# Designs tried in a protein design chat: VHH binders against BTB/POZ domain-containing protein 2 (btb2). Part 30

Target 1, 284 residues: BTB/POZ domain-containing protein 2 (btb2), of Schizosaccharomyces pombe (o74778)
Amino acid sequence: MSMNSSTEISQEPSIMKPVSSISSFVFNAGFLQGTFSDTTLIIKGETYHLHALFLGRSPVLLQKLIENNPKGDVHYTIEVETEDPYVTKESCLFVLSTLYCDSPRIPAEVNVCSVLAVSDLLGLDTLAFEASSLIEKSIRPETMESVIRFLDPNFEGLERLKMGMYPRFTSGLFNKAIQVMYNTLVSNWNTEYARLLCNLPFEVIKDLLESDKLTVGASSMARYKLANEIVKMRASFRKQNHIEGKGDESVVLAFDEGSRGIQLVHIAPGAESRRKIWKATSVR
Short names: E, the ipSAE of ESMFold2; O, the ipSAE of OpenDDE; V2, 0.75 times the mean of E and O plus 0.25 times the DockQ between their complexes.

## First folded at step 18 (VHH)

Design y5 (from x3 with F29L S30D S31Y M34I R61T; framework vhh_6qgx_2; at its last look DockQ between E and O 0.47; V2 from the best seeds 0.69)
Fold by ESMFold2, look of step 18:
Structure y5 (fold): chain B 284 residues (1-284), chain A 125 residues (1-125)
Amino acid sequence: as target 1 above (284 residues)
Amino acid sequence: QVQLVESGGGLVQAGGSLRLSCAASGFTLDYYIIAWFRRAPGKEREFVAAITGRTGYTFYTDSVRGRFTISRDHAKNTVSLQMNSLRPEDTAVYYCAAGKPSYWEAIYSGEYDYWGQGTRVTVSA
């Protein structure tokens, strides 16, 4: 705790500082402090005091400003409705701030998924593509589950995963994630990937584990062991969380001369229980 | 005569709460962003939270989001930091700062014009 500045306070003849560059004034006095704001913008119940001139750089907000006040009245009130959980107060503040800047960049500490969501909401395609590019570059074992959840937050399945929630910007991210998994699954399946592997659709797990792009030791037995452990982990997860009615999964060896493959099999609900029902009756 | 004075520091048990206050004199909140920074022993100063004086926009570092709440009181010309669910890693000297950031990253960077002397917060396990 050594700060000489805290004991040498400067005396100012006025509490107002001279404005600096146009960009500095616009960002601080304009965006942050709302000086001369003429617009009340409402997103998810949060209110922002902003300026129609700058907001008009968003195609979505421009349309709302035109529809709301074609005669240029004293004050605009516009609302953007969404239930998107990725649209947050801080992400809205960041994305809105980019309308007050000439060449904004996405800093490393901002939630890039939320930036993409708000950028899509406000029609800021360049910023949304930049956010998607950063998400793609961030795909690693440690981040994979959060990326996959962002693509399919409601567990809808493979078709949602392929497109994501913002298809113009998120299509292709799932394929990139699968490419990363081919190189990282074997070392990470029971650590960083554990929860993710329990929640992925069976079709994805099957394609991943059966693929020649996944290298697992020198033999089909190594791949069989890995696949069987993952299937067992998924089954234990369903049992411990009381997830029923989805049938069973198993792994079989697919040996032939010159082949050491595996096949993951899904046993539809009711196939085994039908046989048990007839056994239990013992009548017919 | 711009001055910032922190208060409310002390010793608190993990899981407890503490409320810091920053009293500003020589200016009004409407002209500045007021931020809290902290410095743990042997570590560099880090951003905690900020609030814009006029519009009331709030900013938080990830480790405190949802646990800390920054607020302002124009009548008292003060900014407060309500610190809930405190953890031992929150132990630090907390500093109040005032400035006029001119770009997004400056909100977080510690390039503020005025600084208080700090108030010590200790969170015991």
Scores: ipSAE 0.698, ipTM 0.892, lowest interface PAE 1.0, mean pLDDT 85
Fold by OpenDDE, look of step 18:
Structure y5 (fold): chain B 284 residues (1-284), chain A 125 residues (1-125)
Amino acid sequence: as target 1 above (284 residues)
Amino acid sequence: QVQLVESGGGLVQAGGSLRLSCAASGFTLDYYIIAWFRRAPGKEREFVAAITGRTGYTFYTDSVRGRFTISRDHAKNTVSLQMNSLRPEDTAVYYCAAGKPSYWEAIYSGEYDYWGQGTRVTVSA
């Protein structure tokens, strides 16, 4: 008579302490722990165990839920494909968590650019606008380079910078950054800013230096001197870093209808330095 | 009795590695989020990393991202912190904590139900 001692694994009933609020419960038991999850969400190879009801708050995810459950399966499997480098596991976790919350706030611990990216991906416009606003507010001389890189990681050009990677939310950020740059160039020049200017595309530098918003002193000459210093700095930087094929840059004084300005000129590699005295022909 | 016990601390040179372990007794970590905190001399306690008990979601402070890896062993009811590329700034007493945060910020704030006694990590220059 072998007494099979049934080791009653005392499943201590995880006495779910009555969670004080629905919000607390859905965040902890729902989002963090995936309790009774009915949805497997995959983003960039990462798997999230979530709930269709909450995911339905995303128009993008709602559409995918509808499309992927024609048979009324109990479990949803959804994949969101993206190659966006700003979509990270951390930002996905945060943004997905906001679907379980009422009136989410973006904490300082989360990368706001990545939040914007994921919010855009999931069609969460309110959160995307909030992220954009925070990015705008974060623009300082010290953060300007990071913002510019976020807008155009590959430095493709001025138009890309103006729109950013998420045009609905990033349009105008460049202009704000440029305004900070103007102020910085006039009041507080340093080596870090010099590096930034060296890395920017010629068209951006041209736009920056030719702008009437750049008020360096009361004279066109002061502006010319600054522009010339920047051009020399960029040239030196290219030489030191063995950056070839970019051609040469030069600053010229321009006269238009009685106003003195500056123009940045790009000389393509191999182009005969024809000293074309650019006669500013006053187009009457 | 519910208890968290840290182990694996010690002296290591800069660039070296350590693996910390947190073992729970008296309860299962499956329904908790498990976090590592650290307190450096003369500084306040700060969040290092966390992992959810069931879903395995991980959270890191920026200063340790890419260098530290938190992992969960369900069978052993333990959580580990692999620390690579250690720096003098990582010198601290490291604490393991388990809790059930109700909101996002609570993951980082140190509002946890159970705490270990800590294990000392010293990174020499």
Scores: ipSAE 0.827, ipTM 0.943, lowest interface PAE 0.5, mean pLDDT 88
ESMFold2 (binder alone), look of step 18: mean pLDDT 85; pTM 0.874

Design y6 (from x3, 17 letters changed; framework vhh_8k46_1; at its last look DockQ between E and O 0.67; V2 from the best seeds 0.72)
Fold by ESMFold2, look of step 19:
Parts: structure tokens; C-alpha cells; sequence
Structure y6 (fold): chain B 284 residues (1-284), chain A 125 residues (1-125)
């Protein structure tokens, strides 16, 4: 019998209209609505109803899918554990959505640092490098503190700052931030950079203020004055926040650089540690 | 015909709370993403929040994250917006919408199929 008479063209307009594109259907019906989902994915206690075929584009998720289906199951349940505070529900939604797209772009409304964190977690190197590139391009006085905090959220110090929390993707961002600071410090030290400068390790402050790459203007003593203002601001910050046992910081003139040179010194608590330090080269 | 009826607006002091509701009819509610948008006088309409139908994924504008909570009850064909810690800049007409966004940016862009008439929220001392 003729079972498929409905395959003949109907003259009703709605039957003539094309269906949604594959990409549109996959994004809406698949990713957003979970139509025909075969996988329950759990990240930080949040549940996502997704599709193994698309999730398999993540090397991390693919391995978990392969390990999770021993026999007889048609539904996957997989979990990715993390305590990373940059891994958020909305960043996970965005990054997971990119597995359902041909050529995803990172839009302005998502937190790029969080996109990098989730991309690293899921082994999505191309997206993680794109996120790192966007962070680098966004480095300016208004964003500097958030970028530095992203590199070293636990205040571990210079070695963490150089690498960041995701070294494959964040190594070198700190150096680029310092290059921006050379050109923007003088006009921003007591405004946009105030809190940042109070929280940076002493060795970073020392290297920044002693560097010939930093131009402080026309005064022969201008660099000394700026360095002293920043050291005083840091000391005031420690007092305001009851931070004890860190010793003192001071600025001295560096004789081997002429009267224009400076040296920042850290003086640990105690009588002997408070004496002035002179460069041996300056004396001899 | 599709109808979206927003309600729950009113006058509120700064720091106060309101709960908006949007009752829907004329379509399969659980198959649509429901969104809230707002428009202040002299400004363009802006995205506030959205929630997917079956999966329950939620989306928020940065300006409202942590203060507003979107939810839906598919048995009542209703979407809600719980608005806490209200500020003067939250003053606007709030519109509910239903759609099937086909890409990430469309969730926030206002490319929704059906729109309600709106409800006024005024936050003033």
C-alpha cells in the first residue's frame, strides 16, 4: 500500500516552510532544552542535561563518558569535581554551550577569567587560549586589580603571579600587566591602583619603582617622592587592616645611580633589621 | 492566541522587595524559554533574566545577579521574578517574554517570539 502519500508536497504554507537550521535546532532544542539528553553532568553540585555526542568534544568529558558506561546503560551520569571559585554556574553554561557550536566566540557579557577556568577544567585548549588573549587585551588601569587577583587569588606572591593559576594559559600575563603599569602608574597610583599597590608583594613594588622603564617626570627627586608616597600608603593600609609582623619599608638614595636613583628596602621587625642598608658598590 | 500577563509591579522603597509574575497561555509553556526585560524612560530595553523550560537553566544580567531570582512553575504556566535589595536604577517597566533562542547571544538580545504588556516597578524614597 502507499504509506507515504504525505511525502507529496502539500500546498499549505506551514508545510512548505523550511525547518530550523541544524545549528539553531541543536542549540535550542539540544543544549538549552535538553531534548533527547542522554547525560547528566554534575559540576560543583549543579546539574546539566546534555548529550554525550557533543560532550565528547571535550577530552576530559570524553574520558569520563568512556569510563562511566560499563554495561547495559543508555544514560550517562558523570561528575567533574572542583573547588575553583572561578568555576561558576553561568561560566559552565557558556563553556558547555560551545560544545554545541561550530565556531564559538566569547561574548562581552561573560566573565572571561571564569571562561578560562572552565575551559582549562574541561581540556578546551583553544577556548582557554582565546580567553587568555582577551584578558591580555583588557589589561588597563580599570581592570588591573581584577587581573592581578585572578593570577594570584590567595596572595601567594611573585612566583604565583608570574605563572597564574593556569600556567599553560596565564604564564606571561603578569609581565604584560607590569608593562602596562610602567606607562600608567604615575597617573593612577593613588586612584585606580591604590588598593592593588597595597596588596602587591614588596619585591614587585621594589622592582617596579626602581626600574628605568618607569618614567616619573621632570623632577630630580620625583621618583623618590612617588616611592615614598606609595610606601606610606602601604604602611597605612597595614595599620588600617591590623596587619602585624611584616616589618617596615623605606626608600633610600642609591649613590651608584647618582642623586636620581633610589632603592626600596624591607626592614624586618627588630633593632638590627632597622639599620640603613648601603650598597657596597656605592662605597667602593 | 498567545497571551503573557505580567503583574506584581508597584512602588517600593530602596532596599525593599517585589515579586513579579507572568501568566502565559496559548502555547506549550514548558517548551519555551521565559525572559524578563526592562525599559526605563529614555533608555533602551535591557535584559534582566531568563530561565529555560525543561532544564531550568537561569541567566542574569550583571546588574541584578545576586539580587534577583527567576523561577517558573510549569504546572501554573507562570514565570516569576523575585526582586530583592531594590535600587533606584531598577525603576522601569518590566516585560516578560517567551522565545526559542538559537544562539548564546540571543538569550539576552530580545529576539523572543512573544511579549507581555509590562508592569511598572518604581523604586524611590
Amino acid sequence: as target 1 above (284 residues)
Amino acid sequence: AVQLQASGGGFVQPGGSLRLSCAASGFTFSSYIMGWFRQAPGKEREFVSAITGRTGYTFYADSVRGRFTISRDNSKNTVYLQMNSLRAEDTATYYCAAGKPSYWEAIRSGEYDYWGQGTQVTVSS
Scores: ipSAE 0.696, ipTM 0.894, lowest interface PAE 1.1, mean pLDDT 86
Fold by OpenDDE, look of step 18:
Structure y6 (fold): chain B 284 residues (1-284), chain A 125 residues (1-125)
Amino acid sequence: as target 1 above (284 residues)
Amino acid sequence: AVQLQASGGGFVQPGGSLRLSCAASGFTFSSYIMGWFRQAPGKEREFVSAITGRTGYTFYADSVRGRFTISRDNSKNTVYLQMNSLRAEDTATYYCAAGKPSYWEAIRSGEYDYWGQGTQVTVSS
């Protein structure tokens, strides 16, 4: 009695999914699955299995492909070196995936700053501009600190903030952020916004408060009063949070020929508050 | 027949850990992205994590990044979700899914071909 074990070959129904658009195919089979990959790309120690043909859409990657394959090898190995903290595995995956797409869009779930960083790294200007635009649109009082940190992670100074880390794409973002803050301060000053100001670097506060665009009230005195309140709030905040080592901030009324302005000054720790009445000498 | 069997759910205190497993059968496992989704009572199903078959690319929701780790063993046709530093907000029924996303957003949208039965994860003091 020969038990014919009918090996039911479970025919996976070849659901011939309709011939997916070439875009769908290259995304799934190409990018996600790495099918027929001829290129190993390494970024920050992470490995990506890609296709040289698609990488050619990046001028940076194209150049590396050309440089690294003088002998006509079947498989490319290229490495892009970067110390940029905004270059992440996730952002690399997304940006690299866009090379397999006709019209990539940046989804809301992806970190736009990281997209900008990787796009800049890979010479993907269109995507970088798009990311920059999205960052600009995201600027709110609540996001300002994050934007400032993105522009100048090390808080090197106002000039760095104005340029950002990616000058081709981030130039002007700071000014836009400041404008948003001006509008906020003028229209809706509250404790929450005061707190936001407490977290910003002195240079940013200085730029904000010394700006002629800050038209708080019809008088220089009103501006001075506001600035002084902000400085006091910042001081209180530092005290409450035990932030030591940061010198004191002070507001000074500056009298120039025909115009009254305010200046924020930083007093170094231990510097005797000699109230030096800084006579603004008009540099002829 | 395609089968996805999830296991490893249970009760855990905040800060605790769980490891979910999903055993797959009835399809070419390595050709599919495996994903984890979760659904809390009264909430919509949300993406948790996914991992590609051959390339091993991993994707995470922001809410679980740094706490959860997805992995797979293609030789065992199994996908894993290591969940660390669990929070009350992680309480949900977790689902394993297999798919072939055709675009980036599809990885997270829940447009997967196969779904397993849910395993309950409860994080409570």
Scores: ipSAE 0.851, ipTM 0.951, lowest interface PAE 0.5, mean pLDDT 88
ESMFold2, look of step 18: ipSAE 0.691; ipTM 0.893
ESMFold2 (binder alone), look of step 18: mean pLDDT 82; pTM 0.823
ESMFold2 (binder alone), look of step 19: mean pLDDT 82; pTM 0.825
OpenDDE, look of step 19: ipSAE 0.766; ipTM 0.915

## First folded at step 19 (VHH)

Design z1 (from y2 with I33V; framework vhh_6qgx_2; at its last look DockQ between E and O 0.55; V2 from the best seeds 0.71)
Fold by ESMFold2, look of step 19:
Structure z1 (fold): chain B 284 residues (1-284), chain A 125 residues (1-125)
Amino acid sequence: as target 1 above (284 residues)
Amino acid sequence: QVQLVESGGGLVQAGGSLRLSCAASGFTFSSYVMAWFRRAPGKEREFVAAITGRTGYTFYTDSVRGRFTISRDHAKNTVSLQMNSLRPEDTAVYYCAAGKPSYWEAIRSGEYDYWGQGTRVTVSA
């Protein structure tokens, strides 16, 4: 049986301070404090004191460094212009900090939509895809309006919604949002979705409410009542907000194949001279 | 030796303003990130705002963004927190902190090297 050597006298170690890790030093002294910074970067009037060696990991910033210092001067001054409201000071700080790190992750406290916008601006595709993935995973009734606003902030319509403002990364997010709505609309339409439903293009509302992917009770009357309430809500919203020139919307009962017993119809502005007699039994 | 001393706390009505100050001594002020944290009764300490040394970058928690402004005065070795549009939920003891965060999340995590004793802010409805 062997004995533990615990009775031996160990030499006292010298007290030494641990050497800072390279990653810790680079993040704190480099990124946060700007130690030995050689670059002034300007984005939307905000100034960042940074290092060309790290900024060169962005293909966008690398090109600007090359263009603005062809002679190899000791200091770089570069500017990235944008009017994108999602490009914010805090999100620029976060995204720029990722150039000083290996394998950064997007923390919960940053605005992920703004991270995507800045990542796209700086050509950081991996980070932009990660941000898009997080947005997709966050799509639910309480977040739906903010996601749709991010895709189409200027209410341009269906084409913009399908692509988003950053098509390489946001194409397909609208389809995911629609899939979530099929499963959650009936229970949430007059709460979480009320404002969203008032602002969506008519063709989106029509496709949602006419689709057999949306289950609204077993009867056509339940779907008719829901659709009519939503159309009335949209009309009231337009009046309350002084929105004119959008025409009228209505719901009729229909029993066509592929239709769940209703059709939504729209009378565009100026179509009043081509009036039709609307019938409760069919739109045809 | 190293000391952080907060001042400027008090009682204020909702919608009012208050300016907190933190005097720093015993270390090279410009090489530290300075931060404010707060602790409401019965709650955990939470991050409020931070400002870096030489670069002056600022960070805020969402609930105070646009209402609070952090600033620093290198000549006086002080950091200040201007609190506008105060709400009852801002009621807390506010603590000044100094540190050298080594990664992004550390800015907000409360892993700071030096802490003050705190100053109480009460916001009446």
Scores: ipSAE 0.679, ipTM 0.887, lowest interface PAE 1.0, mean pLDDT 85
Fold by OpenDDE, look of step 19:
Structure z1 (fold): chain B 284 residues (1-284), chain A 125 residues (1-125)
Amino acid sequence: as target 1 above (284 residues)
Amino acid sequence: QVQLVESGGGLVQAGGSLRLSCAASGFTFSSYVMAWFRRAPGKEREFVAAITGRTGYTFYTDSVRGRFTISRDHAKNTVSLQMNSLRPEDTAVYYCAAGKPSYWEAIRSGEYDYWGQGTRVTVSA
């Protein structure tokens, strides 16, 4: 006999003072207080007391409401399942609150990445785009690591970074981050940025260092020096953190038809460091 | 008459814990959002935490997240702030507030209807 303790939210009619606007009323009485709530929403074990009418503004929630009302119950119970670590109680509260507002603004105090995550989860595309835009605008050397981790938390690779966790909204963010990376490398990196470079996949580092957009001191030698410093730093980082099996990285000066370029080469574990000086044989 | 009376402040060492309490009277407690604000010496008042009435939603400033817990007892008309892992930066006068925020930012902006007199928390290094 599982006593479903239906917590009867005692609807004491709080004589709400006439709130000056419908928006204010529905936010306070509706969202914050849950007055006359007809919907229990569960996300990651957290319970929200909401109103089906407002939830209809989310295509995902609307669909769930429709699917879960086969019996014509007055009270809806819906659950949105997610394992997304960026879905937090705070971000859920904020995003859900926007369903009760005419023109929601993302406040600075709310994690914009989490807003994007929840907005994506609930199919709130406008809010998701806004969050994405704010993330893009926030990209700086100091925020770069957090943005990159948001795109690819496990640093799985270049393709994952390009897409991000929410491809519809995050596919452009890495490109913007790369631009900032170029500028940062040219102007010198700080310790935090160095850590990011140590965590980035080889392919990203290769792309970054081999790019013609990376102009360090207008000298190929300066570029080579920088590349070597980064490679040494990464090697040291791997050693210190006992990261095995990823092989070694080496910087090679490539001479192609009068242009001096840099190539980053990956040496597989166990491959005898035959310093193959690749003589660029000019294919005549 | 509306009253908010804070208690539980005091001197504590860094890493220590305190529990603040606010006793509310003179209004429908369950209909109000209860919040804690703090004012450090020479600084402006800042939001710390809030908790809604019936729904029990909680809000925190980032600097206290994971360390502080706001709760309320409807039977006693009290709101509490459990403060763990206290830091010197947490030194302030802590104020209890009651209000009916009408938009999201209002939860943190200090637009509350009623305020307590405050209780002093001092965290020594």
Scores: ipSAE 0.836, ipTM 0.947, lowest interface PAE 0.5, mean pLDDT 88
ESMFold2 (binder alone), look of step 19: mean pLDDT 83; pTM 0.858

Design z2 (from y6 with I33V; framework vhh_8k46_1; at its last look DockQ between E and O 0.50; V2 from the best seeds 0.67)
Fold by OpenDDE, look of step 19:
Structure z2 (fold): chain B 284 residues (1-284), chain A 125 residues (1-125)
Amino acid sequence: as target 1 above (284 residues)
Amino acid sequence: AVQLQASGGGFVQPGGSLRLSCAASGFTFSSYVMGWFRQAPGKEREFVSAITGRTGYTFYADSVRGRFTISRDNSKNTVYLQMNSLRAEDTATYYCAAGKPSYWEAIRSGEYDYWGQGTQVTVSS
């Protein structure tokens, strides 16, 4: 006879001082204190004591509430499963708190990427879009690596970068990042970009360096020089980190119908670096 | 009268640990968010950590995340701050605070109702 000691959370009604607004009251008494909580929400092993009425503002949570209370129980227990590393306890707390607010703002101290992750998870599209917008606005040389990692944490490739982890909201972020990269590489590529450039897939580097949007002066030679420096840096990085099997990269000057450009070429492992002057055949 | 009595500060070497305590009296402890703030000489007071009453939600500044742990014992009306892997940058006077935040930013802004006396933490080799 295992006595399930239902720890009756003695809800002593804390005589709450008259709160000036409904919003303040539900935030404090509801969200922070969990007063009269009717819902236990579990996300990644963390427990939140919340209110079904407010959780219903999330289409995902609403569906779960409906599914998990066929008998009309007084208390809901719902669980949202996720393996998303950007879903954190702090971001969950913030995003869940927004369900108790009319017009939530994302504070600067909150990780906006994590907010996007949780918002996406809970189907909070407005908040997700806001987070995405903030991420876009945050793209700078100093933040570029973090943004790229957010889009493609495992560096799976160009397609992943283009879509991001949350395609509905992260599509297009990479394009913005690339634009910033174009400008930065021309003006000042330094150690801040070194790690990023070394970790980016070859296809991304190729697209970046071959792009006409990369205006390294009016000189094809300047572009070639920059590209060559980057290729050398990448090669050095591979060597230093004992990254084998990826082959080599080289920059070639290409002439197409009077225009001088560059091409990045990938040399497969074991292929004799015959400096084959590849005639860029104009793929019509 | 409301009282917040902080203790546990002291001198510690980098990489060391301290545990701060704040004993509260004069209010319904379990209904208040308890926070830790710190102020270094010549700097503004900054948020360190907070913990809600019954729900036990925890908040941390980025600078202390993973190193500091806030906890509370409502039966003892006491909030704790376990500080591990202390750094020179953690040197400050630490303050315990109690409040009922009405919005998210208030948790970190220092808009708390009650403040305790500071306890000095010095991290030095």
Scores: ipSAE 0.775, ipTM 0.920, lowest interface PAE 0.5, mean pLDDT 88
Fold by ESMFold2, look of step 19:
Structure z2 (fold): chain B 284 residues (1-284), chain A 125 residues (1-125)
Amino acid sequence: as target 1 above (284 residues)
Amino acid sequence: AVQLQASGGGFVQPGGSLRLSCAASGFTFSSYVMGWFRQAPGKEREFVSAITGRTGYTFYADSVRGRFTISRDNSKNTVYLQMNSLRAEDTATYYCAAGKPSYWEAIRSGEYDYWGQGTQVTVSS
C-alpha cells in the first residue's frame, strides 16, 4: 500500500543568484571598489587603490612596480609625477579603468585631449592614437580654438603648433586644422574663432592668407579686404590685452609666385625708420 | 526593504547653495556606487554626480563640475551633494541611486539598482 504523501516533508531546490561575470566583477569590485587592491598609485596628489596585475599592462607603471617591488612584496606604493594641466582626476580614472577592460572605447563624455595626455603619460600608445584620431575628426570651426590651445597652450609659436605637446601623437593635427581653415576663414566668425585668429603667430596668418588654397572671391580686392580686417582685429586685440613688442602688421597688393595678389608684412619690433639727419662736421 | 531617502531640497536664489542628503538602508552601503541624477519637467533624467564606495572616486557631469561636490559617510550610510553657485538650469527633482556599474558608461547611464523618490530643487529669482 502507498505512503501518505501529506506526512512527508518535501524540499524544492533553492534558487541561487548566478555568479557575476568575470568582466563585471573585475570592473566593479576590482577597479571601482579596490577589492583586494595591492597597489597605492599616486598621480598629481590623487590616490588610486588598484592592482599590480592590471596596472602592469601599462609599460610605465610596470617599470615602476618592478623598481619598487622586485622581490614580490604584498603591497606596492608608486608615484607618477607630472605638472601637465591636461592630466586630470577623471581622465586618470578613465584611462586607468581601461587596464581592467578587454576592448575599451573612449566615450563622448570624457575629455579626449586629457585622455591623450594621460595615455601618453602611462605609455598606452593604442589609446593615445585613438584619442588623437578622435581629436582630428572633431576639428571644426566651433572646436578649432580648443584644439589649437591644446597643441600650444603657452603660445610658443609655429614650431610648437606643428608638433603639439605630445609629438608622437599630435604631430599633424595642426596641418589638419589649417586645411579646415581654408574652408572656413571667409565665413563670419564666432567669438572663439576670432580669438584664435588673433592668437595665431603672424607667420601662420601670412601663409594662410597668401595661399592659393584659400578661395576669397574672384579678385585680389576680396582677399585684400579680408586680410585687412584680420590685421586690424589682431592689432585691436594686442592693444586691448596690453601685448607689446610684437611690432605692426600690414597688407599690401603684390603678385608673385605663391601669393594671391596680396602680401602680409610684419614690421619688426624696435625697427627704426631711419631718417638721414645731416650735420656739419664742426660743432657750433 | 531597501530605502533611499533624499532630502535637503528647497527654493534658492541664483548663486545660492543647498546640501542634499540621501540616507540608505537595506543593503551593504559601502559596496555600492552612489549617484545623483536629476530630472526637470519634460526633460530626460540626467547624470549629476557619483562616488564609489570604498575608494571614494568621484565623477561629475560637465555642467556641475567645480560647483557641486559629492561625498559619502559610510558609517552613517549617507551620501551628500553640496551644491554651490546654483543656476536656474539646476532646477529639477534630484534622485539618489545605488548601483554596481560593470563598465565605464554605466556609471552615468542610470542602470542603478535602487532609486529614491527624489527631492525638489528650485532655483529662481
Scores: ipSAE 0.674, ipTM 0.891, lowest interface PAE 1.0, mean pLDDT 85
ESMFold2 (binder alone), look of step 19: mean pLDDT 82; pTM 0.823

